VH-VL binders against q67xv2r213to389. Designs and how they scored, part 13

Target 1, 177 residues: q67xv2r213to389
Amino acid sequence: NMEQLAKTLTSLYNIYDANRKPDYIYENEAEFRSLYVLLHLNPSSGVMGEPLSLWFRKLTFALVKSKEICFVRNLLRLYRMGNYKNFLSRTASEATYLQYCISEHHIREMRLVAVQYINNVCYKLQPYPLLRLSQNLKMKELDVESLCHECGLETCTDPDGFTVLPVKQSTFRSPED

## First folded at step 7 (VH-VL)

Design s55 (framework fv_felzartamab)
Fold by ESMFold2-Fast, scan of step 7:
Structure s55 (fold): chain C 177 residues (1-177), chain A 119 residues (1-119), chain B 107 residues (1-107)
Amino acid sequence: as target 1 above (177 residues)
Amino acid sequence: QVQLVESGGGLVQPGGSLRLSCAASGFTFSDYAMNWVRQAPGKGLEWVSGISGSGDSTYYADSVKGRFTISRDNSKNTLYLQMNSLRAEDTAVYYCAREYFDSWGFDYWGQGTLVTVSS
Amino acid sequence: DIELTQPPSVSVAPGQTARISCSGDNIGSYYVYWYQQKPGQAPVLVIYDDSNRPSGIPERFSGSNSGNTATLTISGTQAEDEADYYCQSFDSSTYVVFGGGTKLTVL
């Protein structure tokens, strides 16, 4: 499915390039070109950064400073840094509908990174409130609890009735592995 | 903590050759494009050459094309600049610089190594 | 290709605002970077992508870029800010271009 989208986008890019003017941007061109970055965010091949670096250098400068391209450039930096909080916040507030749909896999990946970080590193033996995690992951509290359980982590209720993650008590296991 | 350390500078006669090295540490070297930027005594900054993270793409200033060759060895975390047919106007401090993520700016610079071309 | 022009020098009293310009044809359509260089030292990136500060750079440094002029602004200039400042941009035909540099003198 994503490969069909990539082929369609490549055909569209060829049409844009064949009719290119230095300062002219076609309607939605910046958005459709930004989808290339989102499709290639995952560095699983170990050389993803190299293709994107070369790809950005082929863009006209009118496109490079467009809000759609600026959004995905920022998103790429946040993704590479593992900055899940800003990645999820910016995607929720700035992504177009199409950008969000293409980003779904990476949004899930960033949420898993966040859960692992909170459980293993963030707080020493202090229970982490699921309400705060809900806010940071841009998810409903019940969905966060389900995600924690999916990762092999136990949650409990504190004396005040709030659901908390007792950090470092359970071993994080990626549901994707 | 990111570190870039240049070496290989020195005194060389016109028409001679010199190879500069830049040892990188504190980051995944292959993820970043690298550049050489020079500065003649008392003058401004001049970009010399750039290389992609994989080493597949290289770029050169017109003043050095055909004379200088940029390369990298990602297994050794080292950047190189092979300088041939050196001229007096190539006299400068040569800096190794890392590109800022996907941008055209340089976030970390080495201390520089002096190349003096004179008879 | 784009040429970047900076004034050779700018002088300000401590606590005053320094403004260093970087002029280039349609420079507002390109990202601009600013570097600080003190004598005998390597350049330090102080502004990237027109207006963003790297971690560790004081809030008094800011940047803007529109039309034909990019500007580095240093509010409440300190003696330690005395240095040479270089603007830099990208041009597809020349790859990387630097301005000629501006010597900032703080009384």
Scores: ipSAE 0.080, ipTM 0.667, lowest interface PAE 5.8, mean pLDDT 84

Design s56 (framework fv_nisevokitug)
Fold by ESMFold2-Fast, scan of step 7:
Structure s56 (fold): chain C 177 residues (1-177), chain A 119 residues (1-119), chain B 108 residues (1-108)
Amino acid sequence: as target 1 above (177 residues)
Amino acid sequence: QVQLVQSGAEVKKPGSSVKVSCKASGGTFSDYAISWVRQAPGQGLEWMGGIIPIFGTANYAQKFQGRVTITADESTSTAYMELSSLRSEDTAVYYCAREYFDSWGFDYWGQGTLVTVSS
Amino acid sequence: SYELTQPPSVSVAPGQTARITCGANNIGSYYVHWYQQKAGQAPVLVVSDDSDRPSGIPERISGSNSGNTATLTISRVEAGDEADYYCQVWDSSSDYVVFGTGTKVTVL
């Protein structure tokens, strides 16, 4: 339950703020505060809260420079730019367990953005190799094939026996899940 | 065929601003990112920022945050980079470059615009 | 800040192999792109995503990326390969795009 998690985090933040000491960071504080950013990456989300620009201003300098906050701040930039490749790569290599769990929805969103981009925006008309898409999306090839089919796209086998995605398919649709 | 054509050379005084244009032709302008990269005489390549028209977003390198503005006008298929508070160290060739569809590498580059900052 | 370090220069005789390295901590986890820049010209993408070669780029040019080193390899070097070469990655930790320090390849 995301609502309950948001309330729990707010209560924890209040405890940190009430006991604030200059240049002191409580154990795991940076990680728990980073979860707020992940919950609010998309302003259209159902989770209510303070706008991120105002929220960041309340953090101490030490928290802003922490590994966990730097990670999510950079992830926010990648999300806003639609840089799915680096968003997925960075999350796989740098996220803590809790950060990963909270970001799962955004990982899926970025994977959908990638499939749409490749099918609709790709400037060459040759089929896209699923092995390359698998590597870029950090997924198994069969899971990528399933994702493509979920988006209304067909895959086929090239003359060398590799699975490929024909681009510019008019049947593309975003899944409703 | 995609081609990026930049505006001509500029000579500016310290403290002024410069606005360089990059006109795209032959491709779908709104579908790809355009970045700005500069190169001082005899030096390497330095990324300044970019814009992604399909998301309506611009992003800037930390070094240039607050004095660079990157915009795009889809009706004219033109991207712009404006750099303010010019200093002598801003003397450089400024390139626009298009994002490759499957990666963040740049497949098409403008010819470059020399900006000289001197009094 | 993440920095991509290249040797300043590489000298190679015609017909030999030139190897240009791009070094950074854990660069193998990034996708590396390579650009060729001839005097007075804009850069040209010669290798994308570690090892992919754009249309029109000779088969003699290849790339690899593993651990702390990415490498651009130019086999059977020709006079026309003389240029500056830059590696590039997307680094989200401070700046979005990072270019290498550049390597001048001289064909003698």
Scores: ipSAE 0.000, ipTM 0.463, lowest interface PAE 17.2, mean pLDDT 82

Design s57 (framework fv_nisevokitug)
Fold by ESMFold2-Fast, scan of step 7:
Structure s57 (fold): chain C 177 residues (1-177), chain A 119 residues (1-119), chain B 108 residues (1-108)
Amino acid sequence: as target 1 above (177 residues)
Amino acid sequence: QVQLVQSGAEVKKPGSSVKVSCKASGGTFSDYAISWVRQAPGQGLEWMGGIIPIFGTANYAQKFQGRVTITADESTSTAYMELSSLRSEDTAVYYCAREYFDSWGFDYWGQGTLVTVSS
Amino acid sequence: SYELTQPPSVSVAPGQTARITCGANNIGSYYVHWYQQKAGQAPVLVVSDDSNRPSGIPERISGSNSGNTATLTISRVEAGDEADYYCQVYDSSSDYVVFGTGTKVTVL
């Protein structure tokens, strides 16, 4: 439950703030605080909380410039831009285990954005090779094919025997709608 | 349109202090940090310190600790850098530069302020 | 003291590719930013967070960062690319910003 996790993290943040010592910064504090950003990447999510712009204002300078907070600040930018390739690449290479676990639903969201974009907008690569999509989405080819089918899209085999996604299929439907 | 506008050039005597201002316009002053970076004639860029205006939290490069003070006034969207005990080696162009909360790089820079220290 | 080492100068002919390196131990674990500075002007951010191009920066400018070397690549070089280039990192463990030694790019 993401709402319960958000409440638990808020309680932890209160403990950090209440017990702040002049010469001491808690171990893993930056990582745990970064989880708040990941929980609130989508403003339409069911998780209630303070807007991210106001939340960042409460962080100390050291926390704002920490590797963990820097990582999620970059993810927020990529998420807002719909930059699925860099979002998925950076999450795979830079996220801590906890950051990755909490990001799972956003990873799925970015993968759905990618499939929609490739089918509806991308005309430079026709048809789109599933191998390339697999690499960009950080998924196995069979899982990518299943995702495409879940979105109402058909795949086929090209003359060289590779699985491809014909673009501009009118059958596209978001499985989350 | 984001702009950082700095105060004008100054000539100072050794042992005095200088206070340079950096006024931000366009965008939310509270959503970024301001750093001060200097460049001596013909030399590279040297970071002096930074501040997050809404927190009032500043940090300084070890070389300048004790001589530099960085402050911010949220009501006027202005950051300041004061350098004391000036020496001829402090002759440089002083820049303010912005870090927005979703990027580590300095995306906007002031035009620079030339500070000349001479007797 | 963490130092970012750049070659002092790089000369390149128009239309060719210029590569500017920024070397430091384990620099691949840092986010590297690149700035272009023309004579008498303030620096301009041309690559942020290893490989991100800010709005308005041409696609022929790109960045990469792995291991002990970060690289700024300028393809199809134009006369207007002649400038000083600086790499930069932030070290969160020491809470300080480090700039590279700078590289003067001359377009022949």
Scores: ipSAE 0.005, ipTM 0.517, lowest interface PAE 11.3, mean pLDDT 83

Design s58 (framework fv_nisevokitug)
Fold by ESMFold2-Fast, scan of step 7:
Structure s58 (fold): chain C 177 residues (1-177), chain A 119 residues (1-119), chain B 108 residues (1-108)
Amino acid sequence: as target 1 above (177 residues)
Amino acid sequence: QVQLVQSGAEVKKPGSSVKVSCKASGGTFSDYAISWVRQAPGQGLEWMGGIIPIFGTAYYAQKFQGRVTITADESTSTAYMELSSLRSEDTAVYYCAREYFDSWGFDYWGQGTLVTVSS
Amino acid sequence: SYELTQPPSVSVAPGQTARITCGANNIGSYYVHWYQQKAGQAPVLVVSDDSNRPSGIPERISGSNSGNTATLTISRVEAGDEADYYCQVWDSSSDYVVFGTGTKVTVL
């Protein structure tokens, strides 16, 4: 589980630090260190470790400049803001395979937040095009339709032949409940 | 645009405590580190510590160990710095400063709060 | 602890170039940030990450950082550039902020 993974990563970091040279960065070190941030995105995770404020600031100059660390710092900000559009867009375009796998629960969480927001909170009363939702959630249209149905929402076809999501459906329910 | 507004000037007696506030407007308060930096009359800038509200953890310069407490209230977008056991040499302007996005510098600063410690 | 040393003062005539140094062992391996502070005012970030200029900062202000010396360069100096200037780094090994000793720039 995630707790065991966090412990394993911490052991790896100790090995990096014990054998550190100022001009040497271990292969994949930036990526493995970025996984620590992803494991601690959710304050309620229960994964134990050094606070991220202290952890980030202990990174070497080269690690701070790495694309993997810059990516997860930006991702943390977007996660905190509930900015699902940019969170999902940046994850799709910038995440490594391992980063994506570790963040899978957060990706699903952001997609569920998006569906709930569009149905319950969005102020526009017009039906929401599934093509647009597909683009925003970084999913295929059929997968988005399945996700909407899992949330207790119905979809339909508009007069132009496009699949749309009628908003303000009272049947909304989180699949996680 | 981000703006940091600090509480007003304070006059304190030696041995007392002072609590300075820093209210953020614009942007997301919780996502960025907020540090406290002081400047004694005619002297340079001295870092005291900081907090990233999203983590709920503060970090401090060793010189202020046991005397400074930095906290944040995300509901009011306000950071606080409390300095206890005040001495005459604590007379200074105290600044809050926000971490620059994707950088280790500070691009937004409060206007400063003058704390005078005298009998 | 890590210390950043700046000259106490620099005097420069209008239209000339002022150079402010920030010295420390291997400072080139750190990101250096520069602040301008005018009398009675809060500091203003004028250079971030060695050489990046924030929006609104004149192009005649620039920075560099290599080896044991970081430098803030102010070209075509104007009276309004008269201020105290501070360099700053984050020491990643001790998670603390270090400010330079400060340089008073006087425009004669």
Scores: ipSAE 0.006, ipTM 0.496, lowest interface PAE 10.7, mean pLDDT 81

Design s6 (framework fv_felzartamab)
Fold by ESMFold2-Fast, scan of step 7:
Structure s6 (fold): chain C 177 residues (1-177), chain A 119 residues (1-119), chain B 107 residues (1-107)
Amino acid sequence: as target 1 above (177 residues)
Amino acid sequence: QVQLVESGGGLVQPGGSLRLSCAASGFTFSWYAMNWVRQAPGKGLEWVSGISGSGDSTYYADSVKGRFTISRDNSKNTLYLQMNSLRAEDTAVYYCAREYFDSWGFDYWGQGTLVTVSS
Amino acid sequence: DIELTQPPSVSVAPGQTARISCSGDNIGSYYVYWYQQKPGQAPVLVIYDDSDRPSGIPERFSGSNSGNTATLTISGTQAEDEADYYCQSWDSSTYVVFGGGTKLTVL
């Protein structure tokens, strides 16, 4: 489905480019072009297309610094750096509806990265509160608990009655391999 | 911790060939476009060549097009520059540089390797 | 295609603000990057995307880019800031272009 969307967007871009007037931007062009970046955030995804560096160069100067393109350039960097906290924060606050829908797979991927990092790599050997995870992942606490269980991680209740992840007690397993 | 280490520089005669290597570590090499940037003694920076993360797309400055070939081996985390038909004007320190997230700007640079083309 | 022009030299007293310009036709429509290079060392990225600082770069470094001129500003210039500074950009016809470089002297 993502391959078909990529092909449809490429056809739309060809129509834009064939009818290009200098300094002219078609209505919603910046948003539709930003979707290309979201489909190609992971270069290993197998979605066919032009490398993003060359693709960015082909944008008219009026599009290069547009709000929509600027947003996805920032998301690209956060994604490549594994900065899940800022990635999830920015998608929640700045994405258009279409950008959010197309990025849902990457949002899930960033949430899995976060859970793995907190369980495996975090230096503190203290239970991690699910309320804090809920805030960081932009999810309801029950959904975070379900996500932890999908990853093979157990949760428990602390002495104050709050649900916590006892980090480094269970082996993280990706539900998507 | 990102590291880029160049090697393969040296003295060659005009018309000769050299192959430069850049060993990368500390990041997912295949996810980053890589570049070669050179600097002649006492002169400024000049971009030479770039390659996409997959290796499928290559780009060259007009001054080296047809003479230089950029390539990469993602299984070995290594970038290469094959330099043929070398000229005195190619004398420079050659830097390996990582592209900052598909932006054509460079966030990490190697120490450089000197190429001297002299008779 | 874009051509970038920098002044060859700029001198400032310690604690003074240094401003290094990078001029190019419509440069404000493209992203600009700034590099610091000390003798015998590789360049270091100090500003990306016109005005953003990489982690580890002091807050005294800032950038702007508008119209035909991009500017690197170093507030409260320190002796350790003495170096060559290069601007860099790109456009649809040129993959990468560097300015000629500016030698910053802190006297």
Scores: ipSAE 0.463, ipTM 0.791, lowest interface PAE 2.4, mean pLDDT 87

Design s60 (framework fv_rilvegostomig_arm2)
Fold by ESMFold2-Fast, scan of step 7:
Structure s60 (fold): chain C 177 residues (1-177), chain A 124 residues (1-124), chain B 110 residues (1-110)
Amino acid sequence: as target 1 above (177 residues)
Amino acid sequence: QVQLVESGGGVVQPGRSLRLSCAASGFTFSSYGMHWVRQAPGKGLEWVAVISYDGSNKYYADSVKGRFTISRDNSKNTLYLQMNSLRAEDTAVYYCAKDSYDYFEDYYYGMDVWGQGTTVTVSS
Amino acid sequence: QSVLTQPPSASGTPGQRVTISCSGSSSNIGSNTVNWYQQLPGTAPKLLIYSNNQRPSGVPDRFSGSQSGTSASLAISGLQSEDEADYFCAAWDDSLSGYVLGGGTQLTVL
């Protein structure tokens, strides 16, 4: 449960703060603090906390420069931009195991943004190959096909036996509406 | 071995009709948009029309709208251009060309494969 | 009349660098990527540059493309006699809902 995790992390942060040593980072502190950003990427998610702008201001210089905090600062920027390609690519290559687990809901959100973009905005003259979606969304092809169907989109098989997504389908709907 | 071969060109009188064909081989024809592009003698290239991979979307140059119809038969790997109400200014070599897009890199290739062209002469 | 504007001719000597310009508007080059096509005398056009600056397999790296605002350029470095050809820029035009090409530039290698 994300509420319980948020409460546990707050307790851990209090222990770090009570034992603060200037320019010292405790084992895993940067990672655990980065989880706060991931829990609050979407202000509509319902996890309570202070705004990220105020939260970042309270970090020490050493924490701000850590790889874990730099990673989540970049993810926040990409998330706000709707840059699904770089968000999904960086999460797959740079996230720690725990960061990835907590990001799972936002990864799904970015994948839905991608499917909507591909259907609504992408080039009109060719169908979109599911193999390309699989690569871009960091998903297995069958899972991408399931996601497309969940969004109300039809897939079909081209003459070479590859699964493709016809674009500009009017049946698109968000599964979370 | 990717190839496009145009046919159907010839000499016709103004106001008459002509149908061009383009036979495709060496690639999955039904997965790509197809273009017609023309070139008048001694002049530059002029884009004529494009048809989507499934035939559901078609776009035309203003100079040919209402007179020319682009179509395709994916079962025969063939692209067509039906040219009605021909005018002297339609005199040109007509090329068919394959559209391309790299979805992984989001690179729009444009027309990556071209036929050798078929000549249409509209004269009295 | 061409929608995209190119100089009608360009010239250079072997080994020099030649640049061919292409000017458009916000509805074409300003919103969509530019392709360049090479047409050798008596032949069909060949794709030379796509997506502003990418080369297809088999195109030498001395050919390069660039785009800024509503304009694009094709640069040919180390000019060779076999580069003598017509060069056309092209882009999709959102306002016309169609593909537009420049009038072509006839390159002469002196």
Scores: ipSAE 0.126, ipTM 0.616, lowest interface PAE 4.6, mean pLDDT 87

Design s61 (framework fv_rilvegostomig_arm2)
Fold by ESMFold2-Fast, scan of step 7:
Structure s61 (fold): chain C 177 residues (1-177), chain A 124 residues (1-124), chain B 110 residues (1-110)
Amino acid sequence: as target 1 above (177 residues)
Amino acid sequence: QVQLVESGGGVVQPGRSLRLSCAASGFTFSSYGMHWVRQAPGKGLEWVAVISYDGSNKYYADSVKGRFTISRDNSKNTLYLQMNSLRAEDTAVYYCAKDSWDYFEDYYYGMDVWGQGTTVTVSS
Amino acid sequence: QSVLTQPPSASGTPGQRVTISCSGSSSNIGSNTVNWYQQLPGTAPKLLIYSNNQRPSGVPDRFSGSQSGTSASLAISGLQSEDEADYFCAAWDDSLSGYVLGGGTQLTVL
């Protein structure tokens, strides 16, 4: 589980630190260290650890500048802002396979945030096209329709034959509740 | 270059009419909602009206309902505001502004592109 | 009268952090996201913050937004003389079926 993975990664980090050589970064070190950030994106999770602000300060300059660490730093910022579109877009285009696998629960969380935002908060002059949700959530249209229904929302077909989401439906509920 | 240019402002007497135009360029006009916002001399901003990308939905501020009509011509990339029964209180700089929502962009409650404004003065 | 309530003025010195408040109700800020607009003297307004806390391209990270309940705030850190402007909050209002704006806050950099 995630708690055990976090402990295993901490042990690996200790080995890296104990064997630190000047100007040397171990194979895959930046990627494995980036997984710590992904495991701790939501401070309310059951995964215990050092606060991310303090954890980042302990990284070497070379690690801070690595692609893997830069990616997760940006992802943390987007997550905290609730910027689901950029979170999902960057994860789809920039994440390594391991980063993506560890991020799966946060990807689902951001997709739920998106559906809630579109229905409850996002102002519209028109019903929201499911094609647009599909693009923004990086999902197939049938899958996004299923997600909307899972959230207690109805979809319908507009006069042009496209599937749309009427907004401000009072039936919204998180499937996690 | 994304740009909005308002025109049609001027000086008119109370009770008369004016039609404002807003010419859009540099973006797909037919994909976005459009707003009119006004600002009286030395005062803050007051939202006036919005029209959907296809013209099917329109909303107005209570202060202008029944007197003003928002419309658009997507073939000419132009937004309009027909102002009838003008009052001294309608004296303001009128801005047109682009809504940020379309099929490809994230939607937020914001007007991301603004014109320079056109001045309407209602006085006798 | 403005539907959203802002202080009419705010001030600070260069390098300081200033905060501008915006108070609304359940039908506007309580149910919809907040935008902030900056208007420099003699110019058209510019979108500064959208969706409560997001910045458009070209807006410095010194500007940040937040929202809690029926209130919102704009924070400007590292205040510069160029920040001297009028600031307006705005949100959609479900009960009025329209956009509402605050009365504006005139920021003076001392």
Scores: ipSAE 0.060, ipTM 0.594, lowest interface PAE 5.9, mean pLDDT 86

Design s62 (framework fv_rilvegostomig_arm2)
Fold by ESMFold2-Fast, scan of step 7:
Structure s62 (fold): chain C 177 residues (1-177), chain A 124 residues (1-124), chain B 110 residues (1-110)
Amino acid sequence: as target 1 above (177 residues)
Amino acid sequence: QVQLVESGGGVVQPGRSLRLSCAASGFTFSSYGMHWVRQAPGKGLEWVAVISYDGSNKYYADSVKGRFTISRDNSKNTLYLQMNSLRAEDTAVYYCAKDSYDWFEDYYYGMDVWGQGTTVTVSS
Amino acid sequence: QSVLTQPPSASGTPGQRVTISCSGSSSNIGSNTVNWYQQLPGTAPKLLIYSNNQRPSGVPDRFSGSQSGTSASLAISGLQSEDEADYFCAAWDDSLSGYVLGGGTQLTVL
């Protein structure tokens, strides 16, 4: 479970800190430390911990500059902004296997934000192609269609055989609510 | 080829009604919003109305609200403008135009395809 | 009645750069993208620029658009005789819940 993982990671961090060498990064240390950020992206997730702003200040210069920590700092910024497109794109291209696994529920959360945003954009006069949504959400088209249906939205097939999402449907509901 | 052809224009007396049609071909009509735009003789363009792809949302210029009704029949690939209580100032060439939003680039293209227009003259 | 303000006329000589301004408000240009339309005498309008600065296929590189705050501009570099036309800016207006256009600028190539 996530709370037990958080406790285990904290124990591991204590071992790293006890054996600290200036400007040295232990094997996989940056990756394991980055998992703390992913577990605490949403303060309301129920995983207890130190506030991220204070936690970042305790990292060494070498850790701050690591690709794993840079990735999660950027991801945190995108998450807070609700920038689902870049969040999902960067996770697909930059996340390690373990980072991706820990991020699964935030990836789902961002995909739900995307579907809600697309449906509720008042100025758009055309239906949204599911092929485009598939590309932006990093999902197979059938999985995107299932997600739309989970959100209470209907899909249609256009005369060219492409699946499209009619926008401004009043039936939208978050499956997590 | 992508084409829009307006019809129904003519000479009418003030206070009467006229219905314009716009026949669409060469694209999936039911997937796009459609506009009516007019141009009085020697004057600039004035936007009149827009209808969403499924007909559920409609917006009008203040000058025509309560008098004009935009509608569409996706089974016939046809856009309509019902013009009631016509006034001399409604005299214009009426264009239908296709709305365009590129979902892949997230760009609003604007009105990317226009018909050749149909002339409405309101005179006594 | 135009909600967006353009100069009624502009002129230039072949090879020159000319710019056409378009002034709006926070509810239109300040909140939504600007499109530009070209209308040659006796013809239907043609989409020239969309999303402030993008060109449709077939529009020459010498046409460019820009937007800053509540204003937009169309620039035509290397002016040619065939550019003689009326130019209109347009944007969605949130307050009016409708599309608004400028009064048009008649460009004369001397």
Scores: ipSAE 0.116, ipTM 0.624, lowest interface PAE 5.5, mean pLDDT 87

